# VH-VL binders against p57417, part 19

Target 1, 135 residues: p57417
Amino acid sequence: MNNLIDTIKKIENILYSLERILKQECHNLLKSKTSNEEILELIKRKKILFKKLIILSQDRLCLEKEYNIFPPYESNNKLNNYWKKIINTCLILRKLNLKNKIIMNKKFYLNQRFLELSSSYKKSVTYNLDGNLEI

## First folded at step 22 (VH-VL)

Design j4
Fold by OpenDDE, fold request of step 23:
Structure j4 (fold): chain C 135 residues (1-135), chain A 122 residues (1-122), chain B 110 residues (1-110)
Amino acid sequence: as target 1 above (135 residues)
Amino acid sequence: QITLKESGPTLVKPTQTLTLTCSFSGFSLSEYGVGVGWIRQPPGKALEWLALIFWDDDKYHTTSLKTRLTISKDTSKNQVVLTMTNMDPVDTATYYCAREPYDSEGYYFDYWGQGTTVTVSS
Amino acid sequence: ELVLTQPPSVSAAPGQKVTISCSGSSSNIGNHYVSWYQQLPGTAPKLLIYDNKKRPSGIPDRFSGSKSGTSATLGITGLQTGDEADYYCGTWDSRLRAYVFGGGTELTVL
């Protein structure tokens, strides 16, 4: 059970990091002179965090089966509390992603930069009703 | 240009603590996605993963040795340290540190040190 | 006991093709990317394949990797005497939350 708790904590931390990155991305996109290099760096960081998140999600699923406990973890208050935070953060991330997409579209509007960067906005962090990560 | 090098004692007494240092160049643990792991190999046996630490201080240890292993990093020195307590002759092995890169889908080790041989003997 | 299973040894003549299998489970190979390492006698391991089938720079295309289900395979074509070494598969295991190696395969070039 400790391994699952630790995994959930790690997931939460990654989501918080993503939130910070998306906010930074938003800030940069709103600047009159947006640095392409900075945006690319943030995109790279997002990809890296997604990698860890995917692996952690797989760890979570495996451990859930092993311990026979599943989201929203009603039988475990600690896990349940973490899960609530995770869900709330995912909602924030969804809003931020949408906002950044809109800003990106307005700023670059299908130019070469947009085409190069647009793929980075296809991924989102959400959990479905079964607690499965959708990315 | 990426290099890793293991350093530490090559002879340890039983029950003593082993401290190994991995010094590296060509990359930094301040970079997103970067990790450094430790792997050992007893003479004539298979590779055994021991621990992994990431840029964000996320750590993993092999379960069988979790109570005995500690991994830490000093980003400013480009070093990762592994400590292993209560050494036993069975822990005699070549110990490697290796980099876990960021530009990939899965975890793996792309650059390895040459390894340091540690013998546990009375 | 090993989480990943490899044949202990394989052999072939120069110029021939060999395959090395790596068998795991859903908690490792089934859900994670596989890497392969070559270890020449008396040397540190060297990365051959990562992310199931990708080759790092400097690795010849004679080396190939594939993954299907809970198993992975390393292919070596045009065998050379210099290919004589131990080969290890590796991947993440979600149950153990650890990186795991196979038991290794000794390749002998006849």
Scores: ipSAE 0.860, ipTM 0.958, lowest interface PAE 0.4, mean pLDDT 92
Fold by ESMFold2, fold request of step 23:
Structure j4 (fold): chain C 135 residues (1-135), chain A 122 residues (1-122), chain B 110 residues (1-110)
Amino acid sequence: as target 1 above (135 residues)
Amino acid sequence: QITLKESGPTLVKPTQTLTLTCSFSGFSLSEYGVGVGWIRQPPGKALEWLALIFWDDDKYHTTSLKTRLTISKDTSKNQVVLTMTNMDPVDTATYYCAREPYDSEGYYFDYWGQGTTVTVSS
Amino acid sequence: ELVLTQPPSVSAAPGQKVTISCSGSSSNIGNHYVSWYQQLPGTAPKLLIYDNKKRPSGIPDRFSGSKSGTSATLGITGLQTGDEADYYCGTWDSRLRAYVFGGGTELTVL
């Protein structure tokens, strides 16, 4: 169980880092002059964080099966509280992504795998070819 | 060019603590996404992964040795340090450090040090 | 039992083709990307294949990788005496939350 809690904490940390990056992206997109290098660096960082998130998601799924416990982890208050924070952060990321898409004319696409973390609440979350978040 | 080099004692007595330093150049752990790992190989045996530390201080350790291993980094010195407590003769091995790159789909090790051989004997 | 299973040895004549298998499970090969490493006698391992099939710069195209289900395969065509080495597969394992190597395969060029 400690391995699942640690994995969930690592997922939460990645999502908070993504929130900060999306806020930085919004700031850069609102500037009168935007540096191409700075935007490309933010894209690189998002890809790197998404890679870690995909791997952590596989860790979570394997450990859930091994321990026979599943989101929203109702039988474990600690896990449930972390999962609620994860879902809230995913909703914040959705709002930030939509705002950034409006500014960028839908150029940024987030991988559908990033949004699958919220599927345990019976939501289908996908991105279309324009980078719009679908639920 | 990217290089890594392991340093530390080559002979350790049983129960002592081993401290190994990985000194690297050509990259920095301030670079987003990069990590450094430790792998060992007992004489005539297979590779065994030990630990990994990322640029953001995220860490992983092999489960069987987790209570004996500590990994840390000093980004300003381009160093990663592995500490392993309560050494035993079965821990006799060549110890490698290696870089985990950022531009890939999976984890792997693209650049390796030459290795340092550590013998645990009284 | 080893997490990733490789044959302990393989051999073939120069110019021939060999394959080296790596068998795992859904917690590792099935859901994660596989890499292959070559270790010449007395040297550090060297990356041959990453992300299942990709070759780093400087690795000749006679080395290839593939993955199917929970198994991965390293292929070597046009075998040369300089290919005589130990070969390891490696990947992440989500149950262990650790990187894992196979037991290694000794390739002998007859």
Scores: ipSAE 0.814, ipTM 0.924, lowest interface PAE 0.6, mean pLDDT 87
Fold by ESMFold2, fold request of step 23:
Structure j4 (fold): chain C 135 residues (1-135), chain A 122 residues (1-122), chain B 110 residues (1-110)
Amino acid sequence: as target 1 above (135 residues)
Amino acid sequence: QITLKESGPTLVKPTQTLTLTCSFSGFSLSEYGVGVGWIRQPPGKALEWLALIFWDDDKYHTTSLKTRLTISKDTSKNQVVLTMTNMDPVDTATYYCAREPYDSEGYYFDYWGQGTTVTVSS
Amino acid sequence: ELVLTQPPSVSAAPGQKVTISCSGSSSNIGNHYVSWYQQLPGTAPKLLIYDNKKRPSGIPDRFSGSKSGTSATLGITGLQTGDEADYYCGTWDSRLRAYVFGGGTELTVL
């Protein structure tokens, strides 16, 4: 049983770390002067935390089967309380992730329009320089 | 250039505590997702994983030795320390430390130290 | 008892293909990624394959890995005398919450 409790605690810790990263991502996405390196680092960290979460989830599933106890762990008050915290944190993470997706989609649309205009300007400059300088 | 090197006593007496240090370079445990583990190999026998510590101080120990093993890190020194209590002649083995990288889907060990042989006898 | 089962030995002539099996369960190979390690006599293990089938830099493509169900396979083509070594599979086990190695396979090049 202690292995399941420890696994649940590790899951909770990863979820809290993801919450902090999503909040930092939101803050950085709302700044007008956020560097690509800052955003890419946060994306990298999210991927690493999701890797650990996936593996911990497999640990949890195996231990639940072994101990014949399942969420919401109604027969064990300690596990039930941890599970309630996990569910609440997951709801918070879903809200933060949706908010960040909306912000990123707005930035992506503007970046694509800028890239399209920059490509047009670059084409125009090349054509004008070659055509005008060949006199 | 990633390197790891094990250090510690090569001869201990039964019941004594073994302390092994893994000193590494070319990476840091401040790097997100990275870990260092310990593996041993008794003479002529298979590899046996012992313990793993991650950058965030998350730790795992092989179940059979959990009460005897302690793993810790000193990120500023690029060191990981394994302590194993109550040594017995059956613990005679070559002890390796190895890096757990972050850029993968599963856990595995990509760089290994050369190993240090520890003999437990009177 | 070993969590991951490998044949104790395998042999083949130079130039041939050999395969080394690793049999486990749903708590390890079935739900986790498998790695393979080569241990030449008197040396530390060396990574050959990770994430079931990926080769690290410097490992030739004559080494291959695959996984099906709760079993994994290391393939070696164009066998060379320098391939004589012990080979270990390894993966995470979720029931044990531990990394586990197979018992090892001694490859002999005839």
Scores: ipSAE 0.813, ipTM 0.922, lowest interface PAE 0.6, mean pLDDT 88
Fold by OpenDDE, fold request of step 23:
Structure j4 (fold): chain C 135 residues (1-135), chain A 122 residues (1-122), chain B 110 residues (1-110)
Amino acid sequence: as target 1 above (135 residues)
Amino acid sequence: QITLKESGPTLVKPTQTLTLTCSFSGFSLSEYGVGVGWIRQPPGKALEWLALIFWDDDKYHTTSLKTRLTISKDTSKNQVVLTMTNMDPVDTATYYCAREPYDSEGYYFDYWGQGTTVTVSS
Amino acid sequence: ELVLTQPPSVSAAPGQKVTISCSGSSSNIGNHYVSWYQQLPGTAPKLLIYDNKKRPSGIPDRFSGSKSGTSATLGITGLQTGDEADYYCGTWDSRLRAYVFGGGTELTVL
């Protein structure tokens, strides 16, 4: 059970980091002169976090099966509390991601540079309407 | 050019603590996505993963040795340190440090040190 | 017991093709990307394949990787005497939350 708790905690931390990056991305996108290099760097970081998140999610799923405990972890208060935070963060991330996409589409013209950014941006975490991770 | 080099004692007595240092260049643990791991190989045997530390100080240890292993980093020195307590002759092996890169989908090790041979003997 | 299973040895003549299998489970190969390493005698391991089938710079296209289900395969075509080495598969294991290596395969060039 400790491994699952640790995994969930790690997931939470990654999501918080992702939130920070998305906020930074939003801030940069709203600047009058947006640096493509800065945006690319943020996209890179998002991809990296996404990698860790995917792996952690797989760890979580494996451990859930092993321990026969599943979200929202009603039988474990600690896990349940973490999960609530995760859900809330996922909702925030979904909103931020959507906002950033809208801003980006408005600001950038459909050229090669934009296409590259767009392609990279599509590789991000996805959430359902309830804020749950889809991965 | 990316390089890693293991350093530490080559001879350890049973029950003593082994401290190995991985010094690297060409990259930094301040870089997003980067990790450094430790792998050992007993003579004539297979590779065995020991531990992994990431830029964000996220750490993983092999379960069988978790209570004995500590991995830490000093970003300012470009070093990763592995500590293993209560050494036993069975822990005799060549110890490698290796980089886990950021530009990938999965975890793997792309650059390896040459390894340092540690013998546990009275 | 090793989490990833490899044949202990394989052999073939120069110019031939060899395959090395790596068998795992859903907690590792089934859900994670596989990497392959070559270890020449007396040397440190060298990355051959990552992310199932990608080759690092400097690795010839004679080396190939594939993954299906809970198994991975390393292919070596145009076998050369210099390919004589130990080969290891590796991947993440979600159950153990650890990176795991196979037992290694000794390739002999006849």
Scores: ipSAE 0.887, ipTM 0.956, lowest interface PAE 0.4, mean pLDDT 92
Fold by ESMFold2, look of step 22:
Structure j4 (fold): chain C 135 residues (1-135), chain A 122 residues (1-122), chain B 110 residues (1-110)
Amino acid sequence: as target 1 above (135 residues)
Amino acid sequence: QITLKESGPTLVKPTQTLTLTCSFSGFSLSEYGVGVGWIRQPPGKALEWLALIFWDDDKYHTTSLKTRLTISKDTSKNQVVLTMTNMDPVDTATYYCAREPYDSEGYYFDYWGQGTTVTVSS
Amino acid sequence: ELVLTQPPSVSAAPGQKVTISCSGSSSNIGNHYVSWYQQLPGTAPKLLIYDNKKRPSGIPDRFSGSKSGTSATLGITGLQTGDEADYYCGTWDSRLRAYVFGGGTELTVL
């Protein structure tokens, strides 16, 4: 049983770390001038934390089968309490992830407007150079 | 260039506590996702994983030796320490430390130390 | 008790192909990525394959890895005398919450 409790604790810790990362991502996305290096580092950290979470999830599932106990762990108050915290954190993470996607979509729209303006400028330059070269 | 090196006593008496130090360079345990593990190999036998510690101090130990093993790190010194209590002649082995990298889907060990041989006798 | 089962030994002539199997369970190979290690005589292990089939830089493509169900396979083509070594599979086991190695396979080049 201690192995399942320890696994659940580790999952909770990873989820808290992901919450911090998503909040930091939101902060960086709201800046007018955002460093690609800062965003890339946060993406890297999320990837690393998801790797650990996937492995921990397999640990949890395997131990649940072994101990014949399953979420929400109503027969064990300690596990049930940790599970409630995990569910609450997952809800927070889902909200933060949706928020960050919305902010990213807004930035993508602005980037498309800039690309269109760049294309218009290039057309003007190309047309301007369409005359004959006569000396 | 990534290197790891094991150090500690080469001869230990039964019941004594073994302390091994892994000193490494070319990476740091301040790097997100990185870990260092310990593996041993008795003479002529297979590899046996012992313990693993990650950058965030998350730890794992092989279940059969969990009560005898402790693993800790000193990030500023680029060191990981393994302590094994109540040594027995069956613990005679070559002990390796190895890096767990972050850039992968699974756990594995990409760089290994040369190993240090520990004999438990007398 | 053996968590990951490998044949104790395999042999073949230079230039031939060999395969080394690693058999496990759903708590390890079935749900986790497999790595392979080469240990030349008197040396530390060296990574050959990670994430089931990926080769680190410097490992020639005649080494290959694959996984199906709860079993993994290391393939070596164009066998060379320098390939004589012990080969270990390794992966995470969720029941043990530990990394596990197979028992090792001694490759002999006849």
Scores: ipSAE 0.806, ipTM 0.918, lowest interface PAE 0.6, mean pLDDT 88

Design j4
Fold by OpenDDE, look of step 22:
Structure j4 (fold): chain C 135 residues (1-135), chain A 122 residues (1-122), chain B 110 residues (1-110)
Amino acid sequence: as target 1 above (135 residues)
Amino acid sequence: QITLKESGPTLVKPTQTLTLTCSFSGFSLSEYGVGVGWIRQPPGKALEWLALIFWDDDKYHTTSLKTRLTISKDTSKNQVVLTMTNMDPVDTATYYCAREPYDSEGYYFDYWGQGTTVTVSS
Amino acid sequence: ELVLTQPPSVSAAPGQKVTISCSGSSSNIGNHYVSWYQQLPGTAPKLLIYDNKKRPSGIPDRFSGSKSGTSATLGITGLQTGDEADYYCGTWDSRLRAYVFGGGTELTVL
């Protein structure tokens, strides 16, 4: 059970990191002079975090089956508490992602210098068309 | 150029603790997504993964040796340290450190040290 | 016991094609990307294939990788004497939360 708890905690931490990155992305996108290099770096970091998140999610699923315990983990208060935080953070990430995409799109239409950046940004497969995390 | 090098004692007594250091250049553990792992290989046997540490200090250990293994990093020195307690002759092997890159979909090791041979004997 | 199974040995003549299989389960190969390593006698392992089929710079196209279901395969065409080595598959295992290697395959060039 400790492995599952550890995995859930790691997932939570990754989601918090993603939240920070998306907020930074939003901040940069709202600047009058947005740095393409900075946005590209943030995109890179997001991809790295998503890689780790996908693997952690697979770990979680395997451990849940092994321990015969599943979300929302009603039989385990510690897991349940982490899960609540995870769900809340996912909702925040969804909103932030949608917001950033809207801002990016507006900037692209207003400034053709964002053409290459926009193309790279749109190729991200980490979120679906509705802005939901694909995990 | 990326390089890794293992260092530490080549002879250890049974029940003693082994401490190995991986010194690397060409990359940093401050880089987002980078990891460093330890792998060992007993003479004439298969590779065995031991542990992995990431830039964010996330750590993983093989289950069979989890209670005996500790992995840590010193980013300022570009070093990763592996400690293994209660050494036994069965732990005699060549020990490798290797880099886990960030620019990929899965976990793997792209650059390896040359390995250091550790013999456990009374 | 090893969670990834490889044949202990394979052999072929120069110029021939060989395949090395790696069999796992849903918790490892089924859900994760596979890598392959070459280990020449007396040397450290070298990465051959990553992410199932990608080749690092410097690896010739004679080496190929594929994955299907819970199994992976390394292919070597135009076999050369210099290809005589041990080959290992590796991947992440979610049940163990660990990287795992196969038992290794000894390739002999006849």
Scores: ipSAE 0.860, ipTM 0.952, lowest interface PAE 0.4, mean pLDDT 92

